# Designs tried in a protein design chat: VH-VL binders against Protein LST7 (LST7). Part 4

Target 1, 242 residues: Protein LST7 (LST7), of Saccharomyces cerevisiae (p53237)
Amino acid sequence: MSSTVISLAHFCDKHGPRIISVTQSAEKGTLGEELLVPDYPTESYCESCLLQFPEESTRSMRCFIEDVPFITTQYSSIRYQLLNSIIKRAFSEETMIYDNMPFIFFDDLRGLNLVIGFKLYDENARGNERRYCFILTVDSRSHDDSMKMLSEHWNFIIGGFDKMIAYIKNIHKSEFLGKNKTVENNLETLNNNAFIGSYLRANKSKFGRNLVSLTDDKFLFVRIHKWNSFLLHTVMNENKLP

## First folded at step 4 (VH-VL; framework fv_polzastobart)

Design s39 (from p11c with heavy chain D102E)
Fold by ESMFold2-Fast, scan of step 4:
Structure s39 (fold): chain C 242 residues (1-242), chain A 119 residues (1-119), chain B 107 residues (1-107)
Amino acid sequence: as target 1 above (242 residues)
Amino acid sequence: QITLKESGPTLVKPTQTLTLTCTFSGFSLSTSGVAVSWIRQPPGKALEWLASIYWDDSKYNNPSLKSRLTVTKDTSKNQVVLTMTNMDPVDTATYYCARLEEYTYFDSWGQGTLVTVSS
Amino acid sequence: DIQMTQSPSSLSTSVGDRVTITCRASQGISSYLAWYQQKPGKAPKLLIYDASSLESGVASRFSGSGSGTDFTFTISSLQPEDVATYFCQQFYSYPRTFGQGTKLEIK
């Protein structure tokens, strides 16, 4: 079902809730560029909001699973307003403590949404944390049909997101520990004047870092694209997949 | 405890297709972030990366050889297969399979298999 | 493609000597560089990853440094078992590329 999508979103200190990426299935022959919103975004992106593929000029990624194309873009032209509404609802949820515990909401406008939130450390961010969530959206008028699909695939869906988030947290932790080791080594060898200078530079206010920067993984969004595509493919193909 | 071993023909005639199998143990190619790669080394020359296949079946082939290379995996057998078409004497090399994790470096290597291309 | 250039192509030294090998990338690769040791007739062995991190089980006399485009690999006191060809490799982008190798021999 083309009505089912996975979004990765975050809370930007500058812009509030923002979509980083949307992964969806498409019809054969669809180019990723056709799903972009070239002039639609009514709000600008900052560094922390960017979907960044290894080739910086690349704005979309497409793969095929059993002849079905799956496409990841920063926005989807056919779902921009809907997804924007969904992420605002998700980040306003007072019980979301960003601990990988899923929550679900449904309404006639936004369909069925499964949200799983997580946090990453960022010294440059408000409260020293970046807030993220994955959202599985079933854009369907039928609550019962959507809940049936979600229930039948619950363990697979939750397990998949847990593994994706665990991977992101682990490589982020490795990057954070690498930075701490470098800073500690430099501070230990500095004289008094150099130490003061480094301390002042480190404590300057900066804009939040994007996910590639926080994880030091240029291929992170390639992985997310492939993981989300596989999850969507599995959920959509009951007859072929047990 | 990680081991990899290459197998296949040691002699190939020009224009034939080479098929090499990498059989491994001590890890699974269903583990997120894990890949098996093929690297070759002509006698006395530098290493050349050929292809990588990841746990999610994503494939990367060396652009200079892309039209000649196919890489596939059989996760249940712990095997990765490289197929290289239209072999030429300049393709004579020791072919290695190696493990990598998280798009990084090659941490474990097979012993290598020398493939000679001659009439 | 990112071109990796090693210097020198070969080096002949004495046991106990300090050995340095350099590697230059044609573009910035941050710290995404590994160093491998290859003994005659054997597969390469990973020694250093992320430019300066020593692989588990590798002797402490081996070290690496550098970032961006210029990298160095050092053996602080050459041992007879260190006779090998050494290769750098970038893992910043595909295709993965190796330096041409530095053959290390004892006089």
Scores: ipSAE 0.000, ipTM 0.422, lowest interface PAE 14.2, mean pLDDT 80

Design s4 (from p11c with heavy chain T31E)
Fold by ESMFold2-Fast, scan of step 4:
Structure s4 (fold): chain C 242 residues (1-242), chain A 119 residues (1-119), chain B 107 residues (1-107)
Amino acid sequence: as target 1 above (242 residues)
Amino acid sequence: QITLKESGPTLVKPTQTLTLTCTFSGFSLSESGVAVSWIRQPPGKALEWLASIYWDDSKYNNPSLKSRLTVTKDTSKNQVVLTMTNMDPVDTATYYCARLEDYTYFDSWGQGTLVTVSS
Amino acid sequence: DIQMTQSPSSLSTSVGDRVTITCRASQGISSYLAWYQQKPGKAPKLLIYDASSLESGVASRFSGSGSGTDFTFTISSLQPEDVATYFCQQFYSYPRTFGQGTKLEIK
């Protein structure tokens, strides 16, 4: 048990803490399908939990960095129970206010976990907020060894997650502002306030939206996969740091 | 430096099957988000996307032509092959292969090969 | 399928002039639009991606703007070597679709 993974998780209004994606290194020749939980759920009414690649049927993504494969899936069969335990612990942390401030926890079962939380506006969600976190899990029984690795790469790791979160928040903001501008243009064309009310009602879903919907970026998880893979590669290969 | 080159027959008879090979260098079709795509252009007309094959072997075919199209890759040879069945004179076009980056745009193109469908 | 409509279909102008070409999508595509230049007998060349980002090695006189459904491609000062057909392309969804092209000529 000495591997490092990055999870993206959220608090689902319907299901509670849920993993959206797990990025990990793999052995050469590993297929993404081999890392999926055989019975992992597909629920019609919980699109907010979806790992959505540009094509909906795609359930995994793999890349190679210097011949090392990195794979992103919604679940990992090998680590499903452990990762579920980790995310439940992360979302139960009372000092977590989803403001990009990192926190760390460790125990013998869950290893060392670095958690960075953030939130996005979703008018269809409970409290109008979607809560997310990135979790770097160092799957090791040695607190001191794990903390040494984290300390040595602290600025790189925190900076990486901050940049990812900033990107997500910025494109989310742009999507929200873009919709408001389109509504204003429609009003000017029709000169009718009732049209705006109808437009807003037509575009309002009764269910929480997934991350792709909140950002209007179909390639978001491709970007996250690449960013997480590069982050993992860097922390695993100290000799290649600039 | 990225290069792509199309090869195959330049003349095909109606009802025959067209097979085109794209040979490339300067990148690997094992890198995440990378695809090789086929695009055609009939003389004097717009570009039409035909098919894409991604690093993970996922395949996307133009729905209007899906029953006629097969795309495969050989990552070790840096080759992608397009097969199009039941050729018709209206399929006369210059056929291009192109690299697609991060599911997005076509950043590098082959020179194109003109395929004429005539008896 | 997302339809891409370009205007004008052809344009004739003088060296040094500002050239504007527009592209309209039949539905929202965010900023997932690219512009290509195709000279006679040659393959298309990527000029602009993500609606407004200039491809490496492309002259700064080329620019793009827009989001959602309406997009604009501009050449700030036309040069003789810019005579070509220009195409927009959406990469928001499958199938990938192109505009019909705008043929640019010097009068």
Scores: ipSAE 0.006, ipTM 0.493, lowest interface PAE 10.6, mean pLDDT 80

Design s40 (from p11c with heavy chain E101Y)
Fold by ESMFold2-Fast, scan of step 4:
Structure s40 (fold): chain C 242 residues (1-242), chain A 119 residues (1-119), chain B 107 residues (1-107)
Amino acid sequence: as target 1 above (242 residues)
Amino acid sequence: QITLKESGPTLVKPTQTLTLTCTFSGFSLSTSGVAVSWIRQPPGKALEWLASIYWDDSKYNNPSLKSRLTVTKDTSKNQVVLTMTNMDPVDTATYYCARLYDYTYFDSWGQGTLVTVSS
Amino acid sequence: DIQMTQSPSSLSTSVGDRVTITCRASQGISSYLAWYQQKPGKAPKLLIYDASSLESGVASRFSGSGSGTDFTFTISSLQPEDVATYFCQQFYSYPRTFGQGTKLEIK
């Protein structure tokens, strides 16, 4: 387990705040499956909450940066309850209008958390919007050490999240503009593999759409995994204590 | 520096099985989103994707050829092997292995090996 | 399968000319398109990815544009070393499919 993780969370109109993905570094030899929560509560997740990779059976993604494994899963058995507490606090922030403005909170239970919120249009969602945030969590009891890391890497961290969010918003905007061009939009969704195709078709009638559907980018979570892994690698290695 | 190189027989008789090996360096097939892929090109014709094997051992085969294709990897040797059964003269082509980057496009290619199917 | 159709099948022009090649997908592929250059007897080389992004080390005279079903590849000022066959490729869905190629030659 690492002391620093990046979460992508959303506000589900049925279930409230929910983790979509968590990216963390791991010790060598860790399989992504080992970080999954067994017997996870199916009632707590719906179509819009799911992490989906291009290959339908894939529940985790792993990459190596300088021999260090970085793993993305929907949740982690190590920090499941802590992360749920963090996202509940993040989405209760009354002044967060989901406009890329970062905010920070700290307490002894949840550590230091940097939150950046954003919104995407979804005609199937309550109020026609999906609310999302990226959260950088430094799970350390030392406020001073955590703030030092954040301060030293502020431009890199904020710039990184801003670029990720800008990419997501741009491809979402392109999908939104493109769907007004008629029948060809339906053909695009029909050509995914059986699980992804079925999932994307089903969400149009009664469910809020997931990020892949909202962006028309079936590789989106692969990109997010790599971006988050690179960000974590940079901040953890450049600020490594002796 | 990324390199890929194809090896195998240059002449195959009809109905025989073709086995080609791709040996690569400069990257690991343990990196998320990376795959090694096989693409062929008959003389004077378009490129045709055959198969890809990903970092997690997931495999995708061209549906028109799926029953004939097997792709495997040996990560310790940096090798990917393509096996294609029941060869026919129409399968005469230059066979390439290529790195598929981030589930997307082919960013690095081997030099290709011409395989002729003839008696 | 997504069918990729290129136009023209061949083109002959002069050094310094602007060259335009078009690629059409049988269905929408967003921006999930790459362009490759293949010189005689050589393997293909990636030039453009994500419809409009120039690969590192590739000359700035090469560019791409388009989204959905219609895509364009342009060489702003043709050089002698650009004589090659050019292929488009969609990476929206499996199977990955290529256009039939456009053979470019100089008069």
Scores: ipSAE 0.005, ipTM 0.455, lowest interface PAE 12.5, mean pLDDT 80

Design s41 (from p11c with heavy chain E101D)
Fold by ESMFold2-Fast, scan of step 4:
Formats: C-alpha cells, structure tokens, sequence
Structure s41 (fold): chain C 242 residues (1-242), chain A 119 residues (1-119), chain B 107 residues (1-107)
C-alpha cells in the first residue's frame, strides 16, 4: 500500500521552507480534524505561512469524488516529519529557478517527488519575491512503479500544475496592478520624485504577505483544494499504483 | 435539468419556529464545490442571504440572524432543511433555496415559498 | 459585511434604448460579482457571472463590466420581455450580499 499527496510549500523569510497545505485522499469516515498536527504551536505561524480558507474558523477542507474523501490541511499528522524532509530537499535544489520547470527526486525515505517552483512579487519580502512550489509525492517502495505512474500521467499532471500556477500568477498580477494604481492615484499630485521614492520605501512592511493577500482571492485555497483533489483522483484511479 | 423545490408552512405565528425543506434533483450534495443556500425576499424588498450548506457539511449562516438559524442536509434524500427560531412579522418573505457551484453564484433557484408571519 | 449600492432604484425607458445600471461595493471584490433578473412573481435568474461572463442561454444584448468596487450592467437594446428588477450580488465573502435592486419599466 502507498499513498500520493500534493503539497503547496513556500520559503518563509522567518521560518525557511514551510508547508502551506497538504491535499490527500483518506479512508471513509475520516474527519479533517484527525489529520491536523496535535498541539501545533501557534507562535510558529506567521501570516505568510497561513493556509487561509474563507471562514476564519475553518482549518481543513474535505470533498468527495466518486465516494473517495479528499482532505486539505496545513499539516498532515500522518506524514509530518516526511513532508518536512521533502520540502527542505525541494528548496535546496540548486537547479530550481522557479520558472515552472519540473524536477524530480527519489530516495527510499522520501519516495518519488515531482516539484514545480514558481515565484510572486511581494514588496514586503526579502528580495521582493515569494518562492513557492507544488510537490506531488508518490510514497511507494518501487521507483519503477512510481516512474511508470508519472510517465503515464505526465502531460495531465504537468498541465494541471501549470494551469494552477498560471491562475495564481494572473490574479496576483491583477492585484499588484490594482494596488500600484491606487498608490499612483493617491500620489498623483506630488511632484517630488525623491519624496515619492522615500514614501514608498517607508510604507514597506517587514513581514511577507500570505498567498490570499497577494492574490486578493479569499477562495484561492478552495480552488487549490478542488484542483489538487481532482488531480489526485484521476492519477489514483486510472493507473492504480500497487 | 436541475430542479429545487421549497416546502413548509405558509403561515407562522409570532415566536414560533419555521422549518423549511428544500428537495432537489439533477445534482448531488456529495459533489465537491456544490452547496445549497437559503435566500429570502420580503415583499417589494431586496434579496437577503440566510445560510449555505456545502457538500462537506460546512455551514455558513448570516451573522445578523446566526443565533436563530440552523441548516442541515440529508444527502441520501437530496434534501436541505432550514430552521429559523422566534419568528416575527418582519420575517414575512418569500423563501428560496438555490444551488451554489464552486463557492460562487446562485445558478439554479427554486420557485420560492411565501411565509407569512401574523397572529 | 460588504455593502452593495445600486443606481438607479428605478428606471423607465423605451423599447430599443440602451440601459445601464451600476453597482458599487463598499470594498474591493475583484471580479466576484453576479447579476440577476427577477420578473414579477418569479425566482431570480442568473444573467452575468464573474462581472462580465454571460450565462449560457442568456441573450447577447446583456453584458457586464467592471472590477474592484465599480460595476456596470448594460442592455444594449431593450426588449419588452426585459421588464424586471435587476440585482447585483457579491460572492467575494460571507455573508453574501445583494444590491437593493433596480426596477426597470417601459414608458
């Protein structure tokens, strides 16, 4: 028996590599609350690390596709240490330039991992950018079986992540242009370039924004949950991994 | 092909509890992203959203009325039930149930049921 | 709560006229706005979603535009069957909120 999961992770300015969300299939009757890490320290949360659903009290999301439950949480108690190891490996990869080009790695501990990195502009972040990746983890004892699954579904998997990333980048660009236009309108009567430059620098927060804030889409993680659930369902049902 | 139909009492006395049932066909409340919502409209007034229940049993109630509202579902019967306590004459309205797809807009509506609150 | 303000409250015009209705949100809602048509004694019908997308089966004379806080709904050439009340609705956040409605009549 093995399982396949999709993680969304980022490089936090304060915490380093961190998981934002994990989407996985579950057994019938599993509640999302059962997959949360018990005693998760709230002081380890910063805004940029937050999995944010539309309602503040919602910490997990569950859906059913052909009677199979799929659950998204910020952490998975079942795979907590494994996923932390995976994301650290993913963000240490020197060949990852956050341009949507996939890369893969495998070992006996972490299984087969497909990683696709991307970045978003954030004036509050170090270097003015936030680095993200989607990771498809195939937790299997057989490299050959895992690679066969990826090969058979390659175009579907890569196409799916590319569409998700394109959506995120497009709505982020729209939000960035909207915010920048508002700043321009508020400062349009000022005829001092040095003052305007100083004002923009002075208004820069030292804390990175979360993904919902960067896109102005409070339903973003609902969309990601649904997209990831559909991708997992398709991959798991067409070429069932041993 | 999608249909929704509201049922329940048409006349309610002040202080009583209103219970309305929405029976639907052509879709399932086990489908991801799907919700059934309750919206009301007092005669000649604007639409007011009351509550939504999603495929995963997530519930959202209008904060202005939250203490009075309960929404539940029975996925196997294709039914959603709204309960509203302590009815008042100002609650006189046509009550609609409607389908939400993908957390967005109301793409399919029931015909509505007029509930009159009077002595 | 996000408040939706519609203008005008009522409009009387002639068949063939261009009709414009506006909707303003109290905060930015991106493109998360829908427009509904409600004929007397009937349930509302979705016409426009995501501010500018025409619902399947809806006549091409109906259109929407706008983003952020300011939105418009247009009927390019008014037909007799278009007599109705029109409502905007934001679906950016809960609670979902509607405009007060614009009652459209023919002179």
Amino acid sequence: as target 1 above (242 residues)
Amino acid sequence: QITLKESGPTLVKPTQTLTLTCTFSGFSLSTSGVAVSWIRQPPGKALEWLASIYWDDSKYNNPSLKSRLTVTKDTSKNQVVLTMTNMDPVDTATYYCARLDDYTYFDSWGQGTLVTVSS
Amino acid sequence: DIQMTQSPSSLSTSVGDRVTITCRASQGISSYLAWYQQKPGKAPKLLIYDASSLESGVASRFSGSGSGTDFTFTISSLQPEDVATYFCQQFYSYPRTFGQGTKLEIK
Scores: ipSAE 0.005, ipTM 0.454, lowest interface PAE 12.9, mean pLDDT 80

Design s42 (from p11c with heavy chain E101G)
Fold by ESMFold2-Fast, scan of step 4:
Structure s42 (fold): chain C 242 residues (1-242), chain A 119 residues (1-119), chain B 107 residues (1-107)
Amino acid sequence: as target 1 above (242 residues)
Amino acid sequence: QITLKESGPTLVKPTQTLTLTCTFSGFSLSTSGVAVSWIRQPPGKALEWLASIYWDDSKYNNPSLKSRLTVTKDTSKNQVVLTMTNMDPVDTATYYCARLGDYTYFDSWGQGTLVTVSS
Amino acid sequence: DIQMTQSPSSLSTSVGDRVTITCRASQGISSYLAWYQQKPGKAPKLLIYDASSLESGVASRFSGSGSGTDFTFTISSLQPEDVATYFCQQFYSYPRTFGQGTKLEIK
C-alpha cells in the first residue's frame, strides 16, 4: 500500500471546506464500509457536500486494477483528521484562483500536496460560483522523494486532472446552457408580466446545488472513482521498491 | 474472458411461472458497480429491460412488470435467477442476461433463450 | 420513463455508402447513450458507449456523436457484415430504455 490518496473537496457556503470523496488503494478483501468513520457526523453535510453515487444507496465504490483494490468513500477512517487539515490549508491558500493551475505545499504533518482548483457556475451560490479542488496527497514520504515522484509523473498527473476537470466543466456548461435556454423561454412568455421580478427572486432563493445536479451526470462520481484509481495505480506502480 | 448463458424451460403454459437462470464466468458479482440484468425481445420487436441485480443485492425491476418479477443472485455459484409469474402469450420472447459494467452499459450478453408461451 | 425514438425504422443501401441513424430522447440524458448491433439470430453487441466512445475491438468505421436529446450513429463505409438491426439505449435513469431499432439492409 502507498500512502498516496486523491481527494475531491469543495468550499461549502454553509459548512466551509468539506471533503466530497477520497480515493485510495487497499489490501485485497477490504470492503468500502471498513474505511468509513463509524460515527462520522453526516448531519454536518448538506446536499452540496455529499458523495452521490447513482440511484442505489451506496457510500463507497471499489474497483480492481491488476488485482489491486481501489476504494472511494466520502470520508476515510484511515486519514480523517489529516485530510480535514489538508483541505482547510488548501482553501485558505491565497494563490489558489480556481483556474486549473496547480500549486504545491508541504509540511511534516500533512506531507506533500498537489492542489488543482476549479469553479462551476451556480446561481444559488454566493458570488454565483462553486469552488472545487482535486488534491493528490503523498503522505509519509520525504519532501525530496515526493517531489521526485511528482516531477517524474508531472505530465501524466496534471494532464489527467486537466482532462477530468475539462470533462466536468464541459458537461456543466451543457447543463447550464440548457437551464438558461429554459429560463429565457419562460422570460419571453412573461415579457410583459408583472410577476417577472418574483420569478427571478424565487429562482435565486434556492440552496446551492450538488455536483451531480450541476453537471446533470448521475454517474459523475463513478467516472471520478475510475479515473482517480487509474491515476493512483499508475504513479504507485512506477515507484516499486527493489 | 466474460461469458453468460441463459437456461430454463423453452415452453411455458399461460398462467405458469417462468424461472430462468443466468450462469456466468470471467467476473464476480461481488465487484463494486457490477450488475447482471435481464432483457427480453419479442420476435421482430425492440429490446425491453426487465430487471437488474447489483453486487450489493440492490434490485431494480421494470415498473410495468414489477409485481411479476423477482431477481435473486447466488454469488458463490456465479448465478442470477429471474422469476416471472402469470405468463401470457404476449410474454413470448428471447430472454437475455447481460453484464452491467459500472452502472452503465450492457458490455457482455448471453446468447439468449427463446421462451414460447402457448397452450 | 425516458422514450427513445430512432429514425429511420429501416434503410437499404449499397456497400461503401455512408450510413447515418439518429436517436432522440424524450428528455435530457447528457451523454449516457449506447449503440448496439444485433445480427439476425444473435445477441446484441455493444459498439458505442457514452455517446461517442468506441468499444474495444469494434471497427473504426463506426462512430457516434451528440449529447442531451439528439444523437447520431454513423458507419463511414458500409461493409456486407454490417447488415443488422441497430439499437440505441439510454443509461441515464431507470428503467433503462431502448429505441425501436433500425434495420440496415444491402441492396
Scores: ipSAE 0.007, ipTM 0.471, lowest interface PAE 11.5, mean pLDDT 80

Design s43 (from p11c with heavy chain E101W)
Fold by ESMFold2-Fast, scan of step 4:
Structure s43 (fold): chain C 242 residues (1-242), chain A 119 residues (1-119), chain B 107 residues (1-107)
Amino acid sequence: as target 1 above (242 residues)
Amino acid sequence: QITLKESGPTLVKPTQTLTLTCTFSGFSLSTSGVAVSWIRQPPGKALEWLASIYWDDSKYNNPSLKSRLTVTKDTSKNQVVLTMTNMDPVDTATYYCARLWDYTYFDSWGQGTLVTVSS
Amino acid sequence: DIQMTQSPSSLSTSVGDRVTITCRASQGISSYLAWYQQKPGKAPKLLIYDASSLESGVASRFSGSGSGTDFTFTISSLQPEDVATYFCQQFYSYPRTFGQGTKLEIK
């Protein structure tokens, strides 16, 4: 049997490759906070790295599919070091392109990994682009078992990620076009309160915008949580746990 | 530079076993995602994938050829060996070894060796 | 198995012409398609990977496009050295499968 998780990661201008969210299945009765890394390092995260649910105090989300709990957190205590290693591999320039083209790699340490990269415009980012990827990780000692699972569900997995990425890109484009008028309104506000507004904007801009800000969709991570949970449930079979 | 070279008999009798060796340089078959693969091409026909052996010793054989195929590797010698049993005249083809990169496509090919199956 | 169908099976054109070859997969393969060139008596050479990416060292007159089930390979201005058979290959699933090939000749 294999353990399977889905990560959303990005390349941070300040911190390099970083995990935004991890979605995984759990044992019945597991609380989301049990999967958080102890002493979660908030200072090592900037705005662009944050997992943001609609309730600001919410640090995890859980749903049930056929009585199996699926949990999304920013960090997972179960696989923290392994996921960091996987993400660093995924963002190497030799192994990822950012136009929804899947890439696969495997090794004994990191298991089988399916990576799909995409990018969004961000005026606050180097080169005006934020790089993201979804990673499906199958933590199995057997390459053959992992490839069999991936091959059997390939159309479903790729179709699912393509649909999610298409939604993100579409809503981002709508938000980008809308920002032209927002910038005009902000400049009018700054003319009235120039010293305060300029200071706040300048301090925030250097770190880039998070995915909620880039899409203007406060429920984006709720959608991602539900889609990733459904994808994992299907891939892992409804009667199997990690 | 990456090189691959096929070696083995050029003439095989029907019902005999074919053994081909691929010797390579410029890469290691211990790198994650890398495989050495065997592909054949009958005269004037399409390419047909036969087998692949990955860095972790995982093996994939073409189902249409069933139990006739065995692929093995010796990472220390930079060699991969294909064995094909019960040869038939329809197996007459040029046999290539090639590098499969990151579970994807064939980016480097050997020169090929023509194997004729005839009485 | 995924069946790969190429058209045409052969064509003869003149130097400087634009050449188009198509490849159709029996099911969706996203962009997991490669194109190979095989000159007479030689091994295949990778030209295009991921449907549209040009392999390093390959002439810019070669290009690829398409996704899903329908793919196109184009030579913008045919040169004498381009006389070869061209093959598409899917790497979406096992077994890896090739098209039947398109033989390109000059009149």
Scores: ipSAE 0.000, ipTM 0.395, lowest interface PAE 19.8, mean pLDDT 79

Design s45 (from p11c with heavy chain L100R)
Fold by ESMFold2-Fast, scan of step 4:
Structure s45 (fold): chain C 242 residues (1-242), chain A 119 residues (1-119), chain B 107 residues (1-107)
Amino acid sequence: as target 1 above (242 residues)
Amino acid sequence: QITLKESGPTLVKPTQTLTLTCTFSGFSLSTSGVAVSWIRQPPGKALEWLASIYWDDSKYNNPSLKSRLTVTKDTSKNQVVLTMTNMDPVDTATYYCARREDYTYFDSWGQGTLVTVSS
Amino acid sequence: DIQMTQSPSSLSTSVGDRVTITCRASQGISSYLAWYQQKPGKAPKLLIYDASSLESGVASRFSGSGSGTDFTFTISSLQPEDVATYFCQQFYSYPRTFGQGTKLEIK
């Protein structure tokens, strides 16, 4: 009965703070397309902003946990402006040094928000870093009820996000090290591999990379969808708000 | 009350470096989410954002002028300094400093200082 | 860079009239738009933020609307003190960009 949502957001070099995905529970029979923003601003998105599922043109994913549907979309039409306000606030926080340390904020407009930030290396990004955060939003009128839910599930929630972020960082590091090792080995043997110069030039991109590109895991957003759905299912069903 | 005031030379010769100081009160640039920005307006023309400096010392410069712009802060003195190199008559404008929060809009502005670039 | 285009560039009307100024962004900016008032020789003053939110202390005759690329600013009943140049600003991405301004005068 809680109105709880998990967002994944990033700071885009071209577009500023941007929601990559929103995971929420829905009533049985809800289609993912119903949760998309009308007049979805596709022109305001670049590669780094995309929610990318393995099949092209797939814009939503749904799963069922104990007959409750959970849906992930790039934006939620119902919460679009609220979530944009929330991510703007989250990325302005001075204490967020993108090291997995959580912070919390609350106000009457945005509800209770738990934010956990992290960074990934991206040679194509401004400053060579991509900034991300997971946000758990409890859209409840009661600060006390929201804090009670968060406190009761603190270890589960923080542990869950820490595991997600650790996985993302680990596979990113593996991709980064594999790329650097290959480049270094080829540069070391440049005289025997004259074509390497052309290969390196061909791979140069001016655009920030999305999470699939940064991790080389085409199923990453499927994993995130399932993880976020399970987290929401656990916190919502153990602490129903009237 | 929040106040901001620009100070610096009113006349600059071509090729010289302009240095402007914004002195403010009623807020701190150590407060999370707060930034001070520089905006200019040539006589009779549109406003142009030049640079911003945030509480965490992160800096953003207008890409069209990036090589000419430096912005720094002194939190203890409540001051932000803009330096712009290689001044040209086209840079003649009223220069404003302004406050903002959370990557948003400019809620408080200085009175502006007219800088004329001429030989 | 996001280009902001205002229309009209100037407007002359009578006290009590409804005034509408438009602002168009070259790409989607959601609701990350502000409107400012600038009187001759003075610094700009914030009137509207987040496309439609009225700044504290600003008269209720001022309003804003729109999202994405098309935005409007309205004065429901023009007063003599409203003579000024009005301009929009996007704060969606860097660099922050402004419209060219709309000069409002009374006949």
Scores: ipSAE 0.006, ipTM 0.396, lowest interface PAE 17.9, mean pLDDT 79

